# VH-VL binders against o60147: the designs that were tried, part 171

Target 1, 175 residues: o60147
Amino acid sequence: MLEKNKYLYIFRHIQTNQVLLSQGNVLKKTALFQLPYPLQKPVAPNGMRPAKLRKDHWVPLLKVEFPNESMFQSVFMQLLNYRKYRSVQPLTSDLLKLPIPVRRRKIMRQEVPNTIADLADILNKEKFPENSVRLQLSDKSDSEYADWPPSVQIDSEEIKLSRGFREKTTVDEAR

## First folded at step 9 (VH-VL)

Design ea54 (framework fv_tiragolumab)
Fold by ESMFold2-Fast, scan of step 9:
Parts: sequence; structure tokens; C-alpha cells
Structure ea54 (fold): chain C 175 residues (1-175), chain A 121 residues (1-121), chain B 113 residues (1-113)
Amino acid sequence: as target 1 above (175 residues)
Amino acid sequence: EVQLQQSGPGLVKPSQTLSLTCAISGDSVSSNDAAWNWIRQSPSRGLEWLGKTYYRSEWYYDYAVSVKGRITINPDTSKNQFSLQLNSVTPEDTAVFYCARTPLYSWFDYWGQGTLVTVSS
Amino acid sequence: DIVMTQSPDSLAVSLGERATINCKSSQSVLYDSNNKDYLAWYQQKPGQPPNLLIYWASTLESGVPDRFSGSGSGTDFTLTISSLQAEDVAVYYCQQYYETPYTFGPGTKVEIK
């Protein structure tokens, strides 16, 4: 009966283009630990990262609906592994020539195309049945970052989020 | 109810392009829950799926590897139809060609009447 | 590619008798995650396109007489006509839609004895 665990939501930051993965239509504060470039510095005495989630700074990139939780978990875990692998790769000489702020912005801008390409790669390797995976995009042009397998059905339906997520000044504070 | 009506020449010379059209009524070629397929049937190969086009926020195209590189399937939203172009035909392409609809999963629920295409000089 | 085979090649059955047609796939078309068999059956009469009879291995298409039934799972499937009528003389094809390219069996011809 865990219907929400069949859905993967991917969000992008409107200023940095950084990407967050979520198991539902609500973005949780703990998702911020996915970021290689933190939005806030740790200020707690124990070095724990108190997180402020500005929901007005995150927009849905895409939503994936799987036929069951097992497929969702497999793809979600592989996507996290791809993301972790990318974070530990050495920087190219071209990137090292750039000033740190410019270099960071260039790396962060690539997270959207990289995440979409990684998702498509995983779905191509898994060989799921035809039309078993439903993909919804906020901007259909983002589908052009990858070639999609026959298992993927791309829909034009708007991604529905919880009411609170779309509030302009909503802040979700964590200790 | 959905109806598919085929048109196009029944004779094509070797090395030329085979061109067929399938007109749709009772559904839209840009329907988000349908796909539009071409299938051929010959004594030597039996029923052979050639490819499909479908609209899901943008147009997609899937082709069988046996004809990939020679085949184009093209939707026409203004005329509510889709076409087949098969380039560089040989006598081995002689077959009855069918257009067919699939819903979200690919069983063929509606078929055109069929067109016998003979490839001969 | 998934290869489909059918047996027998042809079958002669008396009116009112049972006809049984077998279909085999070279790999399983059952998806464990949704517990569905990606298998359809078609009837084709001379000069006509194939007509859908059954999808999901056992679901009867609307308008198809209830004397037709499908059974089986995984790689082995059966189409049964419980009481053959004159209008059932045709070639019958199975088809998998588990993956592209979609593939059909070679057909089984059903004739009246």
C-alpha cells in the first residue's frame, strides 16, 4: 500500500541549477545533504548542518512514476550512486583554469543535463517493459538531454505539488 | 470508434521509395494514449512490425532494426494522418502493408485495410 | 529479439468441437513487478487485417465471442475455441509486446473437418 514510494521527483535550484532527488511531491530538509556544494555553512556547535529549505527557490524538474516500489528503489539508488560517482571525479584541466566562483557555477549548471542523462542511462540498462515508466517534465525540451528507451512514456501533464511547496516565501527550518 | 484508412501506390520499382499514408478518424494522431504503427506481412517473413510514432509532449519514433536507416514514419496533425516512407526498396520488400493503432501498451487494437505493395521492374 | 513459435501449423476441427492452439516465446513475457503477461492473440481471415481477440494473455477484447479464451504464463500460452463455428475458420497469431521489436508467431491455420 505504499503508493508514494512509486514516485521519484527531481527538483532544480532556480539560482544555482543544483539538483535534489525526492521520494515524493514534498521536498524535505534532509534532501539538502545530497548537495556537493552546500547552500549554508554549518553553524551548530557539534558540526551538524542545520538546514533551511527555501521552497520558493526549488522548482520541479521532472517526475517519474514507476509501476512498483521495487523498480523505484532500484532506479533511485542507482541515480544516487551516479551522482556520488560524479562528485569524486577529478576536475578537468579546462575547469581548473577558471576562477573558483566561475568554475563552481559551470559545474552546477551541468547538474540538470547530467541528472537527466544518468536517469535515461539507468532506464536503458534496466530493460523494463514497454510504457511501464511514466516521465513528466516541467519543460519538455529537457527530454532532449537523453535518448529514452521504449519503457518510458513521456507525458504532458503538469507536475502536481503540495500546496505548501509552491508558497513564495515558505521556509522549512531544521535544527 | 477508431477507423484507419490507407492510401498509396501498389507498385514500386526497385531502388525507389515506397510511400503510404494512413488517415485516422475517431481519434487524434497526437493522442497521448495511442501510438501509430506500420506492420507488413509476407509469406517469407510473416507479420513484421516496422515502427511507430507517438506524441508524448513531443513526437517520438521507434523503428525495427531490420529497416532502421531506410524507414521514416511521419505524423501530420493538420490532416490527422501518418505516413510511411521506405527507401531503396528491393523485391524482398514486397508485402501487404498495414497501419495499426496501439493503446499505451502495444497490442494492436485497430488496423487499416491493408495495401499490397509489389516491388518489381 | 523475442522469437515466437506456434503449434500446430494447421488444425482441422469439426463444428462444435474444441480447438487448441499453442504459442511459445523464446524468453519470458511475464513481468514479475506487475504480474502481467505481455501477450496478445489475433484472428486473420483471407483479405482482411488481423483482428484483436485477447490481450494480457487472457483478457478478452470487447465484442469478441466468449467461446474464445486465453491461458498460460511466462513462455507457454494457449488459445482455446470451446465450440468451433464456421466463422472461426482463420489463421491465428500470438504476439508479444514485452519489448521492441514486437514479434508475432508464424500463425496456426484453423479449418473445418
Scores: ipSAE 0.000, ipTM 0.533, lowest interface PAE 13.6, mean pLDDT 82

Design ea55 (framework fv_tiragolumab)
Fold by ESMFold2-Fast, scan of step 9:
Structure ea55 (fold): chain C 175 residues (1-175), chain A 121 residues (1-121), chain B 113 residues (1-113)
Amino acid sequence: as target 1 above (175 residues)
Amino acid sequence: EVQLQQSGPGLVKPSQTLSLTCAISGDSVSSNDAAWNWIRQSPSRGLEWLGKTYYRSEWYYDYAVSVKGRITINPDTSKNQFSLQLNSVTPEDTAVFYCARVYKLTSFDYWGQGTLVTVSS
Amino acid sequence: DIVMTQSPDSLAVSLGERATINCKSSQSVLYDSNNKDYLAWYQQKPGQPPNLLIYWASTLESGVPDRFSGSGSGTDFTLTISSLQAEDVAVYYCQQYYETPYTFGPGTKVEIK
């Protein structure tokens, strides 16, 4: 049912390819706590800059529709846990050979394929009804980063600019 | 090829509303990679950013504090354009107004031709 | 707000000589997550809108002659024209796009000596 359904909204940074997860179709500042670097104000003119939420820097990546709130919460929490687990893993020898700025760019660019793979892994472990989880992507080719279980239905239609991550309401359906 | 074409009156009386339109070709006003901006230029203030609108799942609006409360920027997806409304104008609002695009955070890559707006009785 | 300053106010340079314009921001415009400085340079000729020359402090915009270059990071930035041509007579502006409100420098007028 519409009122019981929960949506997971996944955003990507347009330059860095970093990923943020949201329970709503609008990204909130608290989502920045998902990023590995802490928010820290500069104490000196040339000190470290804080990360800031710039809504114009983030675009839709993926929208996931779950059959109920319980399944949404389970998957959402597991995705956050996968992200935290990845952040504590030792860097590979190949990454350690790179200069710090190049290494950071490589790590950040992998967040899109990693998030998609993590989502698929979680959905493969969960028992959901056939075709009960609906995925809508901005770029359908991103679905190729993972093997999806029978519970997943991938929309043939990519995310439309006019709708974006908007949940259907009575008003939206009347348009 | 992206083009921005401005239209609107060049003379506005004090206390009236200044209205300008920017027609877009070669891109969509609802493009997720773009933000659509209004900037003015005067001898006294130089180049001054006024605000922007952009579509990211929903329409967002950011306005400069200097004009906040008097300014509205409005996208029109059916006509592929966006407009500026500046209320209660004074002679200090006399400036050349430009619309401009920011694309993928590269700064203002395309500009309209500019419209000189004179606020005078 | 981030305040932008430029020096000099005006510059007279002979044809074929190097022109150097400086820009300072009141706070750093470096975004550490992507290691990019959110600073742009524009050229404005009389009766025309500003034209983007350089973004991310040092990346040359498509179609801009390679005699233009940008350098610097954080708060101190430089625009260099390696060999001034007659068509380069214009006012040059730096601009930060790190945060809103976006802010511009006051401009530097470049003239032929």
Scores: ipSAE 0.042, ipTM 0.680, lowest interface PAE 6.5, mean pLDDT 84

Design ea56 (framework fv_tiragolumab)
Fold by ESMFold2-Fast, scan of step 9:
Structure ea56 (fold): chain C 175 residues (1-175), chain A 121 residues (1-121), chain B 113 residues (1-113)
Amino acid sequence: as target 1 above (175 residues)
Amino acid sequence: EVQLQQSGPGLVKPSQTLSLTCAISGDSVSSNDAAWNWIRQSPSRGLEWLGKTYYRSEWYYDYAVSVKGRITINPDTSKNQFSLQLNSVTPEDTAVFYCARGSFYHLGDYWGQGTLVTVSS
Amino acid sequence: DIVMTQSPDSLAVSLGERATINCKSSQSVLYDSNNKDYLAWYQQKPGQPPNLLIYWASTLESGVPDRFSGSGSGTDFTLTISSLQAEDVAVYYCQQYYETPYTFGPGTKVEIK
């Protein structure tokens, strides 16, 4: 098949609920640049260095199938822009009163609902054909974070976590 | 294309504060994949990294121990720039100062043009 | 601090000939979690800022001529210019970004013989 990269995979961190976007079912280390808080051990290198990607700590959140690569690319780029926009917004006074570690945990917990809401917002703007975008979730209750347009078909079957899927999550260098 | 443009005075008296600014175009100072560095170069010390700032949901700062306590690097998101302030300068601080954009993969892929700062009475 | 050393201090090479510059770090700059060496090479011409040539010890920066190559791992690194051109007359610096403070070598001056 000649259609490539028409699938968007979104992963969540099992402890922090941080979210990573991927063009394939395999996570690349370059996806870590999406994170405002690098995954680091206390003795890990500073924020200039890429965090270690542990495949057993990332699970699929959802998978989106687009009609073609052009539509996938448009949505993927818009979603990355939404994430970057959120990361530079001023913190609320309530968050600024919290110790840094507690503040970071609260911000990270919101990434799952925020990413799902952003995805739905983008799809509502794009006006794709009815039932042309297929959405499959690991937990169907996560679809409740947003109102979906007529273009979206939510699969009845949830994503099954399998050994093969987890084992195909890899760490690749980029640039 | 990313460009860094430096400005600031080239002559500072001993005990005064040295102040330089690096204006950014083609990228955002609050970019989540960048770090913003100050480096100086002199015949006696060679190339010396002074510090960096970067934005990851909040601002972070790292400074070289040799200048820690008298250096401040300050980002300005509204003007898309970052500055260097070095207090209590001595003739040993005379150097060409550079700003540079770093990433997780390197310290500087884009550099400012450099500013020669002479510390003399 | 990680101390960087370079050899030789200066090198005179004829046009078209190979130039080799060595760099040594006082401790390993290899990060075990990603198996990458946090070492870069910069070129500096008179009156100009340093220009990035190589990162991750051996990855060539976009736009840099392929006559430049980097090799080595851990504590010992080499920059090679396979066929020196007139425009390559410059001072070359190795630099570690494994830990702060980031440190540079003292430089190797490359001149035409």
Scores: ipSAE 0.000, ipTM 0.460, lowest interface PAE 14.1, mean pLDDT 80

Design ea57 (framework fv_tiragolumab)
Fold by ESMFold2-Fast, scan of step 9:
Structure ea57 (fold): chain C 175 residues (1-175), chain A 121 residues (1-121), chain B 113 residues (1-113)
Amino acid sequence: as target 1 above (175 residues)
Amino acid sequence: EVQLQQSGPGLVKPSQTLSLTCAISGDSVSSNDAAWNWIRQSPSRGLEWLGKTYYRSEWYYDYAVSVKGRITINPDTSKNQFSLQLNSVTPEDTAVFYCARYTWPGSFDYWGQGTLVTVSS
Amino acid sequence: DIVMTQSPDSLAVSLGERATINCKSSQSVLYDSNNKDYLAWYQQKPGQPPNLLIYWASTLESGVPDRFSGSGSGTDFTLTISSLQAEDVAVYYCQQYYETPYTFGPGTKVEIK
């Protein structure tokens, strides 16, 4: 069933630790454009498609429940902006000394801690009402990556995915 | 208050399965704030983390790549314990095995007494 | 994997004197968003399991004497015993818990001169 209260789902790649943000509990192929490093080698230009999405390679990292769509949109857009900001920053001297494959692997592995910290930073700045935002983590220890504001209630409930989780189209059919 | 008590045979033949159990008192194996680990110690490898299991609405498992494919860590909520099975052992697996609890914000705050396992014919 | 190294391999210190043990990680264990170093120190006596002394590089575990202290950040860490007691004769290990697999240093043996 469609809901007006928005949910933010964040998924992580089981091999690379890269992160995808999703509206609701479906993960679409177009979400792969969020990634700075491709999961697959490029295909020929005369028929290029997004990298194939393998649902079994992505697991829920966390789920955030907002009381209304306005709060969801604000946080979601800010989180996307934080990701864009990180992707354009100059690399540190330590990273520049590493071979390209090792460098990329190290950067990708930091996406989970970085995304969690970014989410907490945004929620600390927004001054939402106490206990108005519900956060579910697949691994509760991942809450260690940040200090959370009073607006956040951390929940241990299992992250349940809808029957629409395996989305084959470019349009989100579930809200 | 929290105590981890290990049991299992101290001698295993090459190619067989090494099996150890860690009994927990003073905490629950399904505690949401704990993870249950196996660590071994040998002169050649030092202290080596093998894997962990923990409960967060469902059971999760994480294993070191060095033993991945040979190792299984199993919780038992009815007996409040967790076990280690390591398949196809070789003399290089000879070590003192420890179970240990991980809790945030620290690391391994409680350890079992240790079990010396010798792999020899 | 993050590789941990310790120096010296062994250290002989007189009773009441300062003991200093160094630990290095092959990559930073400092998480910049919470400014915490995911580094722990353990004490191990013969026939016993390791005992947690310090976590987050400098936070003393409950029940540990205040003569123990940790310092450092990023890749370079130090464990200090301000006034060595007889019961402090042991092997000391550093450990990172920044990422799996969790890894330990090779240990530093502390003995009385």
Scores: ipSAE 0.000, ipTM 0.450, lowest interface PAE 22.3, mean pLDDT 80

Design ea58 (framework fv_tiragolumab)
Fold by ESMFold2-Fast, scan of step 9:
Structure ea58 (fold): chain C 175 residues (1-175), chain A 121 residues (1-121), chain B 113 residues (1-113)
Amino acid sequence: as target 1 above (175 residues)
Amino acid sequence: EVQLQQSGPGLVKPSQTLSLTCAISGDSVSSNDAAWNWIRQSPSRGLEWLGKTYYRSEWYYDYAVSVKGRITINPDTSKNQFSLQLNSVTPEDTAVFYCARLGIYTRFDYWGQGTLVTVSS
Amino acid sequence: DIVMTQSPDSLAVSLGERATINCKSSQSVLYDSNNKDYLAWYQQKPGQPPNLLIYWASTLESGVPDRFSGSGSGTDFTLTISSLQAEDVAVYYCQQYYETPYTFGPGTKVEIK
């Protein structure tokens, strides 16, 4: 079977603005290991149970369609590399002057613009064929965080948050 | 093609500030896919990474613990360069200093020519 | 900090023969999410800056002769020169770029017998 992974699904957390990357249109629990700041602490009295994924807390940010799996893999790996690089950086003196809650909120809020800028940067460096990469955003104004190369075609239709990354069914069931 | 050209004094007295500049051609210091690094080399310590700066919607800075508190790395977008300032130097800071690009966060693919800095009274 | 070690500290090899250099990291430099080892190899000749040979443990940099190869994963890595040439006389360094501070091995000097 040749229909392999050629889509990158990017999710945003509704409360923290943190970003998760996924190869599928539904998040798996393992995606939480991308996060430097845990979203919730274990609630068991002894603290032994791990935090769990709350799928209702993650909404679509961006869907990227690549013409083939090799382009998808190249971009996906580079985005993970950028996230790893960021996660090991020490805090700047300016950030250290802020109270911890304000500092963390500021860092987390930057993940959306940073991820969009990272994606555009990778696509500009790769120099893929004209109109070969299709972007669909939940909010088209987010595309303004970056300058896009000729390889990128931005879909006029926005992702509807109520539908997530799921496509509208063509079959209706009526009683 | 990317090229890094270093400039700065080769002799600094103990307790003074060491200042070096790295001029970039063929790339932008504010490029989102590069980090700009300073590395030194001495017989006693070998190759030692000192710090880096990079642009990602905001400027970020990262410094080695061994020089933290004495080091500043400053980008200059108008001149397309970045500099190193190392305060309160001692003879143990005597080394060949290199600037280097970490391209797409995966390799030090371009290096400056190196500057021997001697710290001596 | 991740500590890098290399063996041997010096190596004498006849022209045309194989040279092998080992590098060990004090902790894994494999990033699980992309399955890449954040390890590079550099060649340095007197009076010159280090020159990149290999990155991601086994990927040859453009323009580097194919007699150079890298292998290994996690904590144990090897640089191989399949047929030593006169111009390969240099000091070779491994380097991790998995986390800051980025750290280098102490170097291995390669000489002709």
Scores: ipSAE 0.006, ipTM 0.527, lowest interface PAE 11.2, mean pLDDT 81

Design ea6 (framework fv_tocilizumab)
Fold by ESMFold2-Fast, scan of step 9:
Formats: C-alpha cells, sequence, structure tokens
Structure ea6 (fold): chain C 175 residues (1-175), chain A 119 residues (1-119), chain B 107 residues (1-107)
C-alpha cells in the first residue's frame, strides 16, 4: 500500500557542473560511480571522478515527478545507460589537443546540457499521457537545451530537499 | 602568453567600497576557466575571495559574501572586485588569478595591488 | 571550512640540503592539494598541483606526496633561489583555503 518512489532528482556539482542522478532527494556515495570516464590520460588517479561524496557540493538541477514507479524506473535506467554510453565514446581530436585540465573542464561542463538533452530525448521516445510528467527546474533557462514533448509540464519553483540532504556530508571516497 | 594586471585606488576610506579591476591579455575571459580574487594582509597568509566563471557565474567566500560583488566587462576583457563597507582589516595586497580548473588551484597571477584602508 | 596547518612555520637549511614541509587538512581532501612558492614582494607561483603533479617549467627538485589529510612537499637539493615562503592549498571544497605558510631561509 505504501507509495514507491516516483521522483527523479538530478544534481549538479557547484564547482565542476558534473551531474548525479538520484532516486529521491538524498545522495548516496555509490552515486559517484555515475561520473563519466574515460579520459585518455588521467589527471587524477581515478580520472575526472571527485574523490569524495560531499553533499554540500551538490545542488539540485531539476526534479521530475512521474505518474508511477514503473515510468520512473524506465526513465531512470535509460538515463543511466545514456551516461554509460557517453563515458565510453572516444574523445574527439579537438579535445585531445587540449591540456588535460582544460579538456577535463570542458567535458564536465557539458554534463548539464547533455543530461537535459538526454532526458528530453527519452521522454520524447516514451508515449506518456499529456501533462503527466512534471519537470521542475532550478533555472528555467536550462529547459532551452531541448525540445520537450506534450507529456511534460515545466515549472520553475524552488526544489525542496529532505532535511537530511543538506545537513549531512560524507568524506568517503568511492573505490 | 597569459598576463593579468590589477588596477584601482590604493587608498580607501573606512565604510566606503573597495574597487579593483583585473585586465587579462593573451586569453579571453569568456572562453574558459574561472577568474579569481585572492588577498593577503601585510605579513599574513592568503585568503580566497571569490571567482567569476567564463560564463559569468559568481561564487564568493562565505566570510565575505555579503560584501563582495564580481563583474565582467567582456568588451575590455576585464573582471572586477567590489568590496563594500571596508575596515582596516581589509588592508591587503589584492591579487587576481586564473583558476586552472575548479579543483586544481591558480596558475596565473597578477602582480598584486596594495589597498590600504585608512582615514 | 577546511583548515590547513603547515609545519614547520619556518626553517633554516644550507644549500644542497633536503627540505621537507608538511601540510595537514582538518578533513579528508583526497589528493586535491596544491603547493605554491612566494618570494617577498611577488605573487605566489604554482609549483605542484593534485598532490604530486609538477607544474610546467618547475624544476624536478620539487616534489609532493600524500593523500587524505597528510601531505608532504620536498626540495631534494635546496638552491639559493628557493628561499621563499611555501603555501599549501586545498581544492576539494569551496571556499579554497591555504595553509599559514612555511618560511624557508638559508642557514
Amino acid sequence: as target 1 above (175 residues)
Amino acid sequence: QVQLQESGPGLVRPSQTLSLTCTVSGYSITSDYAWSWVRQPPGRGLEWIGYISYSGSTTYNPSLKSRVTMLRDTSKNQFSLRLSSVTAADTAVYYCARSLDYEWGFDYWGQGSLVTVSS
Amino acid sequence: DIQMTQSPSSLSASVGDRVTITCRASQDISSYLNWYQQKPGKAPKLLIYYTSRLHSGVPSRFSGSGSGTDFTFTISSLQPEDIATYYCQQGDTLPYTFGQGTKVEIK
């Protein structure tokens, strides 16, 4: 009888603009495994991956409310697959010509527009009912990275997080 | 070669606004990187004030956030610092610097501009 | 804020000596630690980034090591031009914070 999760939260890193997906308004350190790889030459021992999960470093980018858990799970898994696909693509020759810190920063900065575009692509391929998906953006201008289907209702109100999200930080590194 | 140069008044009265400009040559401030201000009181250590990114997003040290504003003049390839309500504690050498990436520190620095706060 | 503590605060050594400076973070910063050299009246100069990566043009006598909360900076053979104050800086968490500095003097 209890309602299962039907909300997708997407967070961005305040320094790097890297993106994390969450099933709900809390981040777990295992979310760090979503971070993109590979870089041809690692700048850090673990590529571009932040060494820790610091919840104070992550702010909400957007929140999506689905009509039910089945639709949520479908979209969430497809987004994870899109991120995995992007992480294994070969680097372009233009990126390979850049110094590693510059290349790293350009790749990380593209995660916000890429994630928004991927979300819209998935929602356009799924045939959800009109106005059945609510998209809430921290910055409404981010909606301009994609064309949205009739199933999506966009608003730009403050995204409310659980009390625990902001009050707890972890310094544990993902292995 | 990338070069940064600070300019602005070297003397500011208490309660007034400290205003400094950093002129960047050899690289466009809208192309990449974050552009920072760092200060150093005489004989003391370094304190990061804040940055403005290539896209215009600003982030300020919480200790100074209520008093700090950073702006860009993209036509002149400049970024500036305004620090309001200054006191003698704000007397310092002020440096502008390029943040190599958001986590990797500062690779190019201006020569520094001494600002003294006194009546 | 993450507090960075350096030791020693100052040291005197002879030309050719091996000089070691340590830096401790109040919280785990993984490897996001940078080292700077500052000569009197000059801006800081980046020497080492990401704990152990030598910045371009920096002599190989400078090296860094460590992880987590404990970091070490070494000059393998001190030269007269190395007389300066050295600062560590963490890049893990905003605001960026610096150590208090270590003054390196001859003799």
Scores: ipSAE 0.000, ipTM 0.478, lowest interface PAE 13.8, mean pLDDT 80

Design ea7 (framework fv_tocilizumab)
Fold by ESMFold2-Fast, scan of step 9:
Structure ea7 (fold): chain C 175 residues (1-175), chain A 119 residues (1-119), chain B 107 residues (1-107)
Amino acid sequence: as target 1 above (175 residues)
Amino acid sequence: QVQLQESGPGLVRPSQTLSLTCTVSGYSITSDYAWSWVRQPPGRGLEWIGYISYSGSTTYNPSLKSRVTMLRDTSKNQFSLRLSSVTAADTAVYYCARHEYLDWSFDYWGQGSLVTVSS
Amino acid sequence: DIQMTQSPSSLSASVGDRVTITCRASQDISSYLNWYQQKPGKAPKLLIYYTSRLHSGVPSRFSGSGSGTDFTFTISSLQPEDIATYYCQQGDTLPYTFGQGTKVEIK
């Protein structure tokens, strides 16, 4: 009867393919804390600060609708933990041989396939009913980065966002 | 800067409905974040009551869900708490707070409003 | 519900001392732990979010660490203004729950 938070939005950077997770159609500046530690730059000699969020540089990668908020919370938390785990792994010798700017571009470019693979891994581990999770992808070919469980239904409809990701969407209100 | 301020009656009789309003300044409640109520009985710890999102969706603590309603007045930049069928156990300082989705932290708080449930 | 247990319940320390508070979750909460300071008669104030990240304007003497079920909050050099009750809060699972609080007093 009452609306509930059960949508996960995943955004990608139009140039770098870096990924941000959001619990709604709105991106906050604090989402920048999700970015990998190796790719964050200090804005002053003695500190690290998140870069300014340019919402016009982020486009929806995918949207996931869960049957209830409990399932949403579980998957969202696990996905953030996968990202944290990846950010603290030692760099491979192959990456260390590359100049820093090339290395960073290569790491950033892998965030889209890695996030999709992580999402699929989480959903394969969970015991969700058949066709209970709805996945919408901006580009359906991105579904090919992973094998999906029978709980997931993949739709190709456009993910509708308001100007600057600030206004709520009809899709969010419709559950 | 973001500021939150609670308002409402400080005394409520048992079985009545407790009603509080939170007025937000410096930020629009429809732009982002969840907007929460947290209470603290005298000399005790903190209990999360629930939130209303920037989009109007509500989530309540299961322990209070049957008695709690949260509403928005977007024209006044306010959100409110209604808690029905109150008892002495509902006597507490009630805080409104802004609730961050990414880490579920409460980053800005009102000053708190003491509500005493007494005949 | 996830139970959050803080230790100690209260402590007294001298100005300049290192103060450590621990928080234990009854189940894995990954890194979704936040720390608050509450001074007498005032609202809680967010100090640290997501285990170790300092909130805007919070002095660097405050720090957090941990993961999973065991978390630590540290004040590297206690100041008179730090007299307060400190609370941990988990953001992993609904309903969101707080520890019982640790009262910090100066000798």
Scores: ipSAE 0.000, ipTM 0.471, lowest interface PAE 16.3, mean pLDDT 80

Design ea8 (framework fv_tocilizumab)
Fold by ESMFold2-Fast, scan of step 9:
Structure ea8 (fold): chain C 175 residues (1-175), chain A 118 residues (1-118), chain B 107 residues (1-107)
Amino acid sequence: as target 1 above (175 residues)
Amino acid sequence: QVQLQESGPGLVRPSQTLSLTCTVSGYSITSDYAWSWVRQPPGRGLEWIGYISYSGSTTYNPSLKSRVTMLRDTSKNQFSLRLSSVTAADTAVYYCARTDFYPEYDYWGQGSLVTVSS
Amino acid sequence: DIQMTQSPSSLSASVGDRVTITCRASQDISSYLNWYQQKPGKAPKLLIYYTSRLHSGVPSRFSGSGSGTDFTFTISSLQPEDIATYYCQQGDTLPYTFGQGTKVEIK
């Protein structure tokens, strides 16, 4: 079962730096539809596709706690719209001169700073009450990609990663 | 404790359908992971057949083209393999296994020998 | 399909010896390589996943290394209970494929 509808989790890929948004602390394979560049190679022409998300390849980037579902939905939908908008913009001439694999890697590397900047922009625009939104990061230095509004309280505690042994990469949070 | 156990006929005639069931105890097949079939002909190596995920999505080895079907019986916590139009080349020990994310196979059934003979 | 080539096909070594098995992929599989141990009449047992990570309960004498196309599995000090056939398996690309196995025997 998903967590109550007031948490946004953002994950990043350990190799490509691509970003996935999640409404719960565990990534579902359907989140892969958010990616402009698929992680898995195309399979044989018979239409076979990889059936699972490799959870160990994804680590939490940040977690946002909203005071209610309405605020969560507003921010989540706007963030998805920002990502779609970015994916359809014309490529610069500098990018077009690069070989396709190099171009894709450069675009992918920018998803983390872009997502953090977009989140901050949305939160600045929404005018939520002071200290009403709680932000936790896996690496506090990532907060420096943006200027945060008074509505945001940045937690001094970093997100605890569930790893080690054979554990899946998930956010470990008290319920 | 998670345990997997294969069951089904050990002898199948050429052109018939091979049918095996894997019964899972100690874990719900709808909760997580993918659930796989892997076979091993006598004295030979391992061949991945396919898997069915906790959500019911299936993926099959293209080399077994159009002959494989996997199904779940969620009320019995079972998943099954059907391999149609069998030949002597399909004689093997068939294992069911739980598939984790690398993908590694961390729990295996004991294996069930299926002989295809006229 | 990705072909996995193991070498040697068999080896004989003495207790306490360092044993090395290699696995070569026909194309880049990054680090998505697992190692299994299979004793006669039994199902395979996972020893190492994602090139170098030991599965729970596996003795520290087993190790793995490599990346891309060339991978190595090592038993630092062979014990009698290690007599088995060892298989590598790539998890990068569908269909998932196994090496042909390396039989480890004691002299």
Scores: ipSAE 0.005, ipTM 0.475, lowest interface PAE 15.3, mean pLDDT 80

